# VHH binders against Decaprenyl-diphosphate synthase subunit 2 (dlp1): the designs that were tried, part 8

Target 1, 294 residues: Decaprenyl-diphosphate synthase subunit 2 (dlp1), of Schizosaccharomyces pombe (o13851)
Amino acid sequence: MSFPFASLLKRPSAISSLLSLKKPGSWSSILLKAVGVLSRDSRWHSDLLKMLTEEMDSLNGQINTWTDNNPLLDEITKPYRKSSTRFFHPLLVLLMSRASVNGDPPSQQLFQRYKQLARVTELIHAANIIHINIGEEQSNEQIKLATLVGDYLLGKASVDLAHLENNAITEIMASVIANLVEGHFGSRQNGSVGLSNERTILLQSAFMPAKACLCASILNNSSQYINDACFNYGKFLGLSLQLAHKPVSPDAQVLQKNNDILKTYVENAKSSLSVFPDIEAKQALMEIANSVSK
Short names: E, the ipSAE of ESMFold2; O, the ipSAE of OpenDDE; V2, 0.75 times the mean of E and O plus 0.25 times the DockQ between their complexes.

## First folded at step 1 (VHH)

Design z7 (framework vhh_7z1x_3; at its last look DockQ between E and O 0.01; V2 from the best seeds 0.00; counts 0 for: pae O 12.1 > 2, placed apart)
Fold by OpenDDE, look of step 2:
Structure z7 (fold): chain B 294 residues (1-294), chain A 124 residues (1-124)
Amino acid sequence: as target 1 above (294 residues)
Amino acid sequence: QVQLVETGGGLVQPGGSLRLSCTASGFTFDTYGMNWVRQAPGKGLEWLSGISWSGGDTSYADSVKGRFTISRDNAKNTLYLQMNSLQPDDTAVYFCAKVPDYEFDSSLYGMDVWGQGTQVTVSS
């Protein structure tokens, strides 16, 4: 399911109309509601997300021009474009940034930092998707192009990190890149050599949203208690998503076990939000977590 | 009809400056990011600069960074490119291009709606 997010960001007024077209409680509906929350809560948040999408488009344009409109670019970017998690991390960052605000309303500068962080997450995500989906079936040219494009996106992410002027966030988000790579290698080793399944899942699916949420909290100069909550929400959300997207086992016992685990993860994600005031951003995050189990 | 019209090109000496304008019509200008792209003779398209819908974000190619400045006036539906310290290698046709409208499942590909371009020639 592609994130209906990008088109709506251009026309926030259309959110209500679009919501009516979506099945209530669906993933798309929940995400649209989340976007709506950001729009109502802060025009700036909505604008930031829009800017992010435009930035991504701009980057694609740049790459396209550099490659002289190489049709292979469509092929290497297709996995990202069709990703159900496209712009998902940025949405989390923005929601978490709102939910974790303590005290005075954020300054414009701080909103800019939220945007930068959101962009970093999406760039890393895009790069990762492009890199991990390239395989032996692709031509050498495709492999080269995918490598370079992904690297370029990581480079851009690095620049954004630098602009945040926060060493802690830089370190954390840099580690996400490493985690994703490590996770990729771990999956190839079929668990026989090196990483446990649990570790692999954390590396591939949980640390990114966890650390993204953490960084959002860090931008707000939140307490360690709040930071931990943000991290845990992202972590358990990521774990939930990973589990929810796994193929259904024909074994009833395994299925039940997985369902129980999923329920636990979702509940842990929701419980992590207990530290936040009851605002729309929190509710959106809650609904996102709930939607994973449906 | 969606249209972009570039103006401001011309002949300039090395070290000189030009300001390009791009006037938009037929779409909601203030909701789209915009870009400047150029094409030199015998060369492919080169992206130069981009700006978000609000103007809050700008980006530049390394080749023009520090010399060119992108800006916009949404009230006038106009995109600008201030070009300073022009060099002979900046000789090209300059185009403004719109960030495409994207749908949920749409490709993030490219730029749509190009202007006719404006010729910039840097020569002594």
Scores: ipSAE 0.000, ipTM 0.245, lowest interface PAE 12.1, mean pLDDT 83
Fold by ESMFold2, look of step 2:
Structure z7 (fold): chain B 294 residues (1-294), chain A 124 residues (1-124)
Amino acid sequence: as target 1 above (294 residues)
Amino acid sequence: QVQLVETGGGLVQPGGSLRLSCTASGFTFDTYGMNWVRQAPGKGLEWLSGISWSGGDTSYADSVKGRFTISRDNAKNTLYLQMNSLQPDDTAVYFCAKVPDYEFDSSLYGMDVWGQGTQVTVSS
C-alpha cells in the first residue's frame, strides 16, 4: 500500500518515480514534497529522516533479540510499520524549525536538538499505535508483549526528552502521552458522562501535532506570538487529518457538513502560517494542509 | 495589532442581569480559546470562565457556575458573558483574554492579550 518515505530517501530513483504518482494527494506524495523542500534547504534535515529509519530498525532488532525472535513481534509492530503516518511528526518538526526562524539555517548544535525532538515525536507515535491496537481477540502473550514494546518505546522517548535539557519541552511532550491516553478512554466510554466528542478528537488527533510544532518553535526561542501560531497550525492540521480518515457518509447532508468543517480546519491551519516569512518551508506547510482535503 | 474591547458593563441591582461583549481584532479569533476574568476593588485577578476555539467546550469557576454563561460568535469575532443573579460581590472590572486553546480552562498563565476592561457594579 504505502511506501515509507524515509526508505524513499535511501533510493533517489524511487523518489523520482513517486513524484509521478497517479494519486498525488496520498500521504506519501505529501511527505515526498516536504522532503524535497527540506533537502534543498539543508542536507541535515534529510540525514535526520535516514537516522530515524535506522534507529527504528535497530530498536526492532533489539526487541527481536530480547524475545528470542518471537513471531508475535511482527503482528504487534505491523500497525506502526504499515501506517501511512510514519515520520509525519518528525517532518512537521523540521519544517517548523525552519519556518519559525528569522535568518540562517540552524547551527549543528540546534539541529541535533531538533533531531532529538523529532525522534521523541516518532517514538510516542509508534508506542501509541501499538498500544491502541491491542484488542480482546489477542492472546494474553500478545497483549503482554504489545504492552511491553509500547512501554519500551516510551522509555526511549523519555531519555531523549531528558537529553533536550528543556523543562518546558519535556513537560509539553510528556503531556502528549497523557493526552493520547485520556482521549482513548474518552472514545471508549459507554455513556454520555464522558468527554465531549470535540475534546476526544483534540486529545487523540490534534494535540500531538500541535505540541510537536509548538516545541519546535520553543527550541528556537521564538516569541509567544510565533509559538501560538505553530501550535494552532498543528492543532488544525491534526483535526483535519481526523476528518479525512473518517468514513464517508452516504447521507448528503452529513457529507456536506463534514466537507465544510474540513475546509474550515484547513483554512485555519493555513491562516496560522500568516505570521511566517514567505519561504519554502512555509509553502511546504501550506501544501501539506491543502493536501489533507484531497 | 491585536486588540480586545469589552463592552456591556454598568450598574445593576442585586438579582439583575447583564450581558458583556468582547470584540476581537488583529488575530484569527476562531483559532484561540477565550477567557473571562475579573478584578474586584483591591483584590487580585479571578478567572471566571473559558471557552474553546469552536465554542464546543466551556469551563466555569465554582463561584459563577450556574449563574454565568460564556459563548462566542466566530462570524462576528465576538465573545460573550451572560451574567444572571448578580450579587454585590460580583462588582468588579471584567476583562476578556486570548489564550492558547489548550489553556482555556482555569489557567491564567496562557493569557497574553487582555482587553481594557468593563466595569460592572452591583448595588441597591
Scores: ipSAE 0.005, ipTM 0.494, lowest interface PAE 9.8, mean pLDDT 78
Fold by ESMFold2-Fast, scan of step 1:
Parts: sequence; structure tokens; C-alpha cells
Structure z7 (fold): chain B 294 residues (1-294), chain A 124 residues (1-124)
Amino acid sequence: as target 1 above (294 residues)
Amino acid sequence: QVQLVETGGGLVQPGGSLRLSCTASGFTFDTYGMNWVRQAPGKGLEWLSGISWSGGDTSYADSVKGRFTISRDNAKNTLYLQMNSLQPDDTAVYFCAKVPDYEFDSSLYGMDVWGQGTQVTVSS
């Protein structure tokens, strides 16, 4: 499935988009397990994921309408449409929302808030990919369109945050937008000498999933101890995914160091989940972390 | 209950050294960036130094850069500030402060937990 600025759905659900992405080491089976956890109660699967998918499709229709079906839309959205990270942050939000609940099924209002937070994370992610891929090789019309489409998605995220009516979540998610921009410029300044600057990696890859997981536990009025655990899971998962996506180093010492660090990040993500009872949502989050270490 | 307890302050002569410690409890210490802040007599709060969750990144105010060193021991839930070449102008109450994240350079008003402080007096 294509996300909100694609012109046509290939499949009817958000999950089909995740399954279309190739990742070695059981990615499809892990995503199916995660979907299974969310569908243990039929209301979680059909209502939550369906509404998210339908809302994203509605945005795509609106963009096509006011741009008079501009043929450049497909070109400026291609980096996002082929991204292996589409709908990953929504999935983390939904799993963490379930894991941090005390076992009582959430009210309809709380379900709506979970969906709103999931939408916010995907809108911010999509806008970031579109903006970061703006380059001088593109026409002036493409640059302008990409800038405005990204701004529109950030505007929609801001409206969703306002409707969520939680000042802490609004501040945290707004800070993610700043973090992603700062991380982009940090990457240019530092270059690729050594493994990476820790600050740049946190800004680019760790704070988004960390703050998404944190906000999910905040929606459940969790203790600070649980909030910390959720943040750490997302942080270490983000760090591990960034490291796992790096090209294999030709330097044997660098390769060994990267492998050791990756194992440490995966174990830290998994240990962060020790605060939760051994329910299906925790098991799905454990499996997601394990999938990064190969 | 979230607590930060500073120790290690005292009276020291100009040119001397002190090492401050901040012991954290009630939260997951290795999650958060930590800061050192001071308040001199008759002055406002001054940010001095920040350290990332892992200790991998540090930042310093120009007034203390080269003289002070921030460090942390996550196994002991303890933050340190090694202060060298102390001057009378370093006389202040020193506070450690927690931020929710790596935003150790954020506004002083953005810090969510403060210790009670430890007094450092630099005098002959």
C-alpha cells in the first residue's frame, strides 16, 4: 500500500505496505506476529488500523485535488513510498500502547487518541523523508512542490497534536521535528569519519522511535518508571536499526566494533521491556528488537 | 520518588580543585542527559556543563571549558564534576539537574528535576 501522497492503493491496508518491504531475517513473520497481537481483539485490528489507513488515503485524495493532479507528485514522494520504514512508527505506538495498559481494554476515546498519535508519527516521518530528499538535481517546480507537500503534512500533524489535548505529547512530538532537522545538518558537518557522532545518530534515528514510544505510555498515564522504559526501548531500537542499515565496513576492526555495539543496543532494547508482564505485545516488541540483530 | 543529591562542596583556596558528585534515585539514570548548573551570590542561574545518557557527548559553557570535566557512572547512578583551577568567581551553589532526554543544552527552565545543591566557596 502507498501512503497518503500516492495516487493509488495497491492493497487495502497499512500492513500490506510493511509486508511489501524486503528485509532479511524473518521481517515478514515478525510483522505478522505484531499484527496478530493487535488483532487479538477484533476491535484493535479492524478499527485502529483501518481508520489510520483510511485517513492517510483521504489525505492523498486531498493533495491530488488541490494540486490538480500534478504529475510531479509521484517523483517527489518516491523516496517515501519506497522507504523500508513506512508505518513502522505507527506500529511501535500501537504495540507500546497495548503493552503499557494495565490489562483493561481502552475506551473508544483512548482508541481514538492512540490512532491520532500513530498518525502524527507517520505524518512527521513522511514530511522528513520528502524534505531531506530535496536536492539541486530537481527542477524548481519539484523543489517547491516537495517543500509545500512536506509543510502540509507537518501542518496536519500539528492539527492532530492540538486535538490530542496533551501538552506534554505536543511538546515532545514538536521537538521530534526539530531533532530531525538538526540531525540532517549534523550529518553534513561531521561526515562519515569513524562510526558516527552520537548526537547526530540520536537526532536522526533514535529520538523519533524513542519519543513515539514515550508518548504512547504518556497516553496511558503510566508512571515515570514505565515512561523511561518505553523511551529506552525506542531509543535503543532506533540506534540498532541505524547501525544495522549501515553498509558493511571493509575495515575488520570497525566491523567488529559495529557488531559489538549492535548486540549491546539490541540487548538494551530487550531489557527495557522487563517492566512489562509477559503478554503478546511485549513478545512482539521483543521479536522486533531480535530481528535487527542478525 | 525522584531525587538528586549533590555532595563534595566545601571551602577551597584559589587554584585548588574539588570533585562534586550527584547521586540519582527514583528514575532510570542511564536514560537521561544530565547537567551541572550553578548560582553565584547575587546572580541568576548559570548552565555549566551537560553530558549525554551514555557519557559519549559532553558540552561546556565557555566560562568553565578547559577547567571543569563532567562525567558519569551509570552503574552507580552518579554524575561527577571535576573542578580544577578554581577562582573566587566560581563561588556558588552547584546543582545537578535532569532533562527528559539528550537536550542537555536546553533552557534552564526546561530541566525537570533539581537537587538541593552543594555550596562551593573559593576564598583565601
Scores: ipSAE 0.235, ipTM 0.585, lowest interface PAE 3.7, mean pLDDT 77
ESMFold2 (binder alone), look of step 2: mean pLDDT 81; pTM 0.822

Design z8 (framework vhh_7z1x_3)
Fold by ESMFold2-Fast, scan of step 1:
Structure z8 (fold): chain B 294 residues (1-294), chain A 125 residues (1-125)
Amino acid sequence: as target 1 above (294 residues)
Amino acid sequence: QVQLVETGGGLVQPGGSLRLSCTASGFTFSDHYMNWVRQAPGKGLEWLSGISGSGGSTSYADSVKGRFTISRDNAKNTLYLQMNSLQPDDTAVYFCARYGEETLWDYVQSQFDYWGQGTQVTVSS
């Protein structure tokens, strides 16, 4: 029995699920172009997917040892396997890495660090999806299994961060884990004193892509100006995707206000890319942002 | 009590320069990320620029990059916006705004917990 991530690697659904992030059709062509830019280094997909497969095989072996081949693994990982956001953060990391070096191929060592950072972002994302889908309706066995699976993925991310040997990136990625937990708390408490809806959205949707893009530029030893641009691209892209996913308001005034805000977020994301030369990676990042605004 | 007071606004001709100041009180100014935001007549709020508590990092909206410079003097609890090459479409009320958390990494233009009364800048010939 293949673990869910291993089964995903053999299905076109991994790339296909990215196409549902916002707009069908335009997403397909844009994401395929973005993947095409990265896949000129043909090892990118093979290495990333192989790493994820190896992690999942290791996890499956350990869980089978202490849960007697628990069939609930498929059930608790289903929210992540069906998520439209799978590989989104790795894609941003890799595109931003290419844009930050003017599109020139990185050294072999730097390329390995990019892939490792990309893997870290996906492990954190997978752990978060699994953890936030734990509910009171689940059995104690399901809750325990989901908790341990998510913890294992975070443990793997921690090891990978240690091997990157960059304290700034480690601190930033650790803060992403905190942001996601805090944001989940804000979204679950009806009328809770403390977190605004805007703060909750920022924590859940904006900081993860923002900090993923920031860490990619840090790996390139970029200036503070470039670092800020990368953070802002990811932040505004995350905010725009969250807003675009909201149900369409029947109120014309609310709809117009939301459309104006969405346009502002998209333009801010695109403007953040002005620091980069007009290369294929920048063009792909621009097209990803443009596709959100309709 | 937190207060932000903007000064330095006025009438200026196209191509001219102007420096805005914002004096902060009631909180530890050096611990907070600070921003400049404007509102033109009949328009919404537009974020212009931000600066970290230490002054070590700054960010700018594309509409003002190369023309405006944000700075701060933590000893005086004062934020500045140097505006150069002013154009008629820069006519707006300019606000000093505090971000609720002091970090470059944790801000967004709609995430302001305090701002001042604003100072009017009018650019006309």
Scores: ipSAE 0.000, ipTM 0.123, lowest interface PAE 17.1, mean pLDDT 74

Design z9 (framework vhh_7z1x_3)
Fold by ESMFold2-Fast, scan of step 1:
Structure z9 (fold): chain B 294 residues (1-294), chain A 124 residues (1-124)
Amino acid sequence: as target 1 above (294 residues)
Amino acid sequence: QVQLVETGGGLVQPGGSLRLSCTASGFTVSSNYMNWVRQAPGKGLEWLSGISGSGSSTSYADSVKGRFTISRDNAKNTLYLQMNSLQPDDTAVYFCATDWYEGTPYDLHYMDVWGQGTQVTVSS
């Protein structure tokens, strides 16, 4: 079965339910553990959710000022505000930054660059959710407003990328925007006989977490070997989450195949982390991957 | 350029055996779930078997379970399908396919990794 990317993002609770722990712990317990790891750093000025929420609220305030408090803003941002995928990419960036550090903690300036990269990934993600949720049930006014809000967030991400002063990261993150659009159009030409939808899935679901993790590693001036490992972790995690979101197939052979592929993606994500020292950030990344297959 | 090349097909009598090989170039198979599929004349594609990157997990279609065995040699970048107790209904073109290709960190371009196929004919 092919699972549309748009349908995945219209199910904001799906990722949290699919990431439920074997034990009573929920996706929230994994997030709390990850935040706990990050908050032990003396440079952590606020928790991830508060920091990013305040940043999004500030941007929303600016948009409200520019649009004379248009009452439709709440409606067009609802898909993002209710998304269980909020802060997912920032979390990966920050955990990967911690896991890929060689030796001593990073300088305050480098730590700020990690947070800036995390912000960029959330801005791109928010813009994508807003844009792909534009549909036939919305008024022309809502469609125009959603388009402009998404464009504004992408513009803000572009400025923030420029301020990182790293050409490789700028090019990689810009390519994520292109990947998301390409993936949408690729799905229309999917002549899949059960095996040929992978290009679309890579573009829509895998390359964003892959490139986010890669860019975190690049900020640490890591070797190409470490960069590859970070990319592969994010890629296989993204593929596993997309597959876990698929509707349960009534065909037993398809269901078995999908279960085997999911197990392989999770195993590959976890094995990608073998290059890192056994620290709390690596453990958190392992637990995130393990939760997908439950 | 990435490429998959299937070999090992041919004419075989009912009850016979064949071993198909699929060799990859331009990428490393150990990171990818690999599949065997076939297409009989005038029919659609039929999935037969899959194997995880490490080889620890395998799955089979009911039509071939117990007769076919999928395996891999990651050092040789090669996928295999051992076919035993062949039947006339097994006559088809056999293809290997990865569900996914791993690109370089800066070159994330998707590649078409469908193989060219190898003909298997089961006839007396």
Scores: ipSAE 0.000, ipTM 0.175, lowest interface PAE 13.9, mean pLDDT 72

## First folded at step 4 (VHH)

Design o2a (from o2 with N109D M113F; framework vhh_ozoralizumab_d1; at its last look DockQ between E and O 0.03; V2 from the best seeds 0.00; counts 0 for: pae E 19.4 > 2, unsure alone 64.6 < 65, placed apart)
Fold by OpenDDE, look of step 4:
Structure o2a (fold): chain B 294 residues (1-294), chain A 126 residues (1-126)
Amino acid sequence: as target 1 above (294 residues)
Amino acid sequence: EVQLVESGGGLVQPGGSLRLSCAASGFTFSSYAMYWVRQAPGKGLEWVSEISGSGGSTKYPDSVKGRFTISRDNAKNTLYLQMNSLRPEDTAVYYCAKGSPEDLWEYLDTGQFDVRGQGTLVTVSS
């Protein structure tokens, strides 16, 4: 699964041309369409995406400067740069923020909060990718650099969280960081059997999008009912994505089982969206879920 | 808007040297790999040199390896190409090119490049 590039978020005008180059209904196509929806639905969403990507680039530049252009930085960041989930969480945050709006259009201040939340998710994601790719085969210098860079990103995320001035969101997103770390340890110790494996999957892949979506809803002062729906969408979407990216089992029975599970996850994600009005943002989220099973 | 402006081209004798410069603006320069590419008359675009965003890594095709040196000054947003031991076959328009975001390579016809300048002509002739 190839995720559309974060750079496209910087150039909404190019989305149409790029869409023509992709297979209709493909994951990439669906994500591009989703970006388009945000651009059409709200000028601010489009601008926010652009700004976010620029900020991330700027941050990268700054880190390069601080490391005296250490070539190892390219190696350390490569897993993130090539990640199919780059800027995916921000996209979800913004879509969910739109889908879960109650009543009047969001204020400018609220849009800024969406952006901040989106940025937080991406920073956490980037940090996580960098940290989890640290291996014993790497030099001590690489390990140190990767650790520091990841930590820096988490620090930035923490500052952004503080700026949201929402303790609930801070707690939730902080817990995501812990979840990801716990998940990383779980993958090393636990075999493929039982609750432990399921927990590991939740920690690694589901809680991040779940909690991100939840926080988007919280920013909108949504009801608990809506909050739960947002959480569940993210959760099941995350589970779906994790399962979809697993290597195909040569065992037909296992394959069938996985397909069935995937279908269930996707359906659950879609069903979670039933609480939202029928707007383009909802449709985009629906299509994202559908595209995972293809 | 991304802008790239090449300079330093001209007429040089075989065995001579030139230094090309490229002034970049409109993007975070240090965040992107930069390239020199060239197009000779009647030929397609040829990759000539690559440098990472940090400047820590450089790559060259065999055709120019040992003769050309790419460098950058991130503080000045400037890319350089030192060309030594020039040959008639090096005659071409030389373009400075911005690296595409890695996640966009598959979407762009140009692949690893998304923007290039107007170019500067280098003529190597006796």
Scores: ipSAE 0.022, ipTM 0.432, lowest interface PAE 4.0, mean pLDDT 86
Fold by ESMFold2, look of step 4:
Structure o2a (fold): chain B 294 residues (1-294), chain A 126 residues (1-126)
Amino acid sequence: as target 1 above (294 residues)
Amino acid sequence: EVQLVESGGGLVQPGGSLRLSCAASGFTFSSYAMYWVRQAPGKGLEWVSEISGSGGSTKYPDSVKGRFTISRDNAKNTLYLQMNSLRPEDTAVYYCAKGSPEDLWEYLDTGQFDVRGQGTLVTVSS
């Protein structure tokens, strides 16, 4: 007999099990496990993921309506739908908010602000994935549709930023959009004036997690000292994840140098946590960083 | 393609114990959460237990918490349910179920999960 999905989803343990189903080795799966283990109320990460899933479903439904279920939408959204980095930044925001603060879990009001920030980070991320996967071999219709879908997501992110009512966070998250664009141009061009490989990686891979962690700290009203630590953790985590996903070089000297650089990034991420209290949440962030180099 | 085969059911007196097994094939077992569900005569399916892909997280409803233990052996592609202190209310056909895919968009777009095995009957009676 067929077992209805809706029956499974209405049970709290089914929701928790869905969260544990992320692909082995995905960075969102690693963060999700760490957040779930640390939370006395694991509903916080499941509530966040439920909200994000429902919002992305609603946006997808609206786009399908506007395009009369254009079959090109499946191809355009597939890079995001299949991405191992989906929900990575929202979960990092939640984990950092828990790790950088002593004591009890945040109030419902503060948690709502984390969810608003998480929504912004995921909308920007989804738009970027859709935009960077536009290739010159696609039809004009595909290119136009992918551009419009990404623009729609950025428009929604802008509305959400306005509703968060925090000018510093608005400026920082808008700068992430600029960083991603600058990095994309730098990786596509190397004319008379070009970006270094390290600068390009910072722009494309490190500043998004760095600034997401920073904004989580800003919502906590943390000191500049704590803000800097959160930024640096996200930066070095982003750098380490990008390097860990690089193709393995057949050159033994290059391979050894890349492994040494990876260890350095992981060590720098871990040392950024030294300002945090020695509690379970800090331990989880340390274990996340260590898992990158294994 | 995906196959789940339940076994280990039988007739047990109240207070007794049984160990159910579910042999899995056709997918990467360790990558998916697994569930036990049951169906008592004349009733709908009831969730009984869940375990994460790694085995690091387990959950139970209050009706079985402390009496049932879910476990998995990822090397043998086998899911287990240890049932202790059985009660007449536990009489049901027990099924294992594969969890949803990690791609939440893909899962929500595909509709529903199927219970794929015939189940294994557990009868608790004197």
Scores: ipSAE 0.000, ipTM 0.110, lowest interface PAE 19.4, mean pLDDT 75
ESMFold2 (binder alone), look of step 4: mean pLDDT 78; pTM 0.795

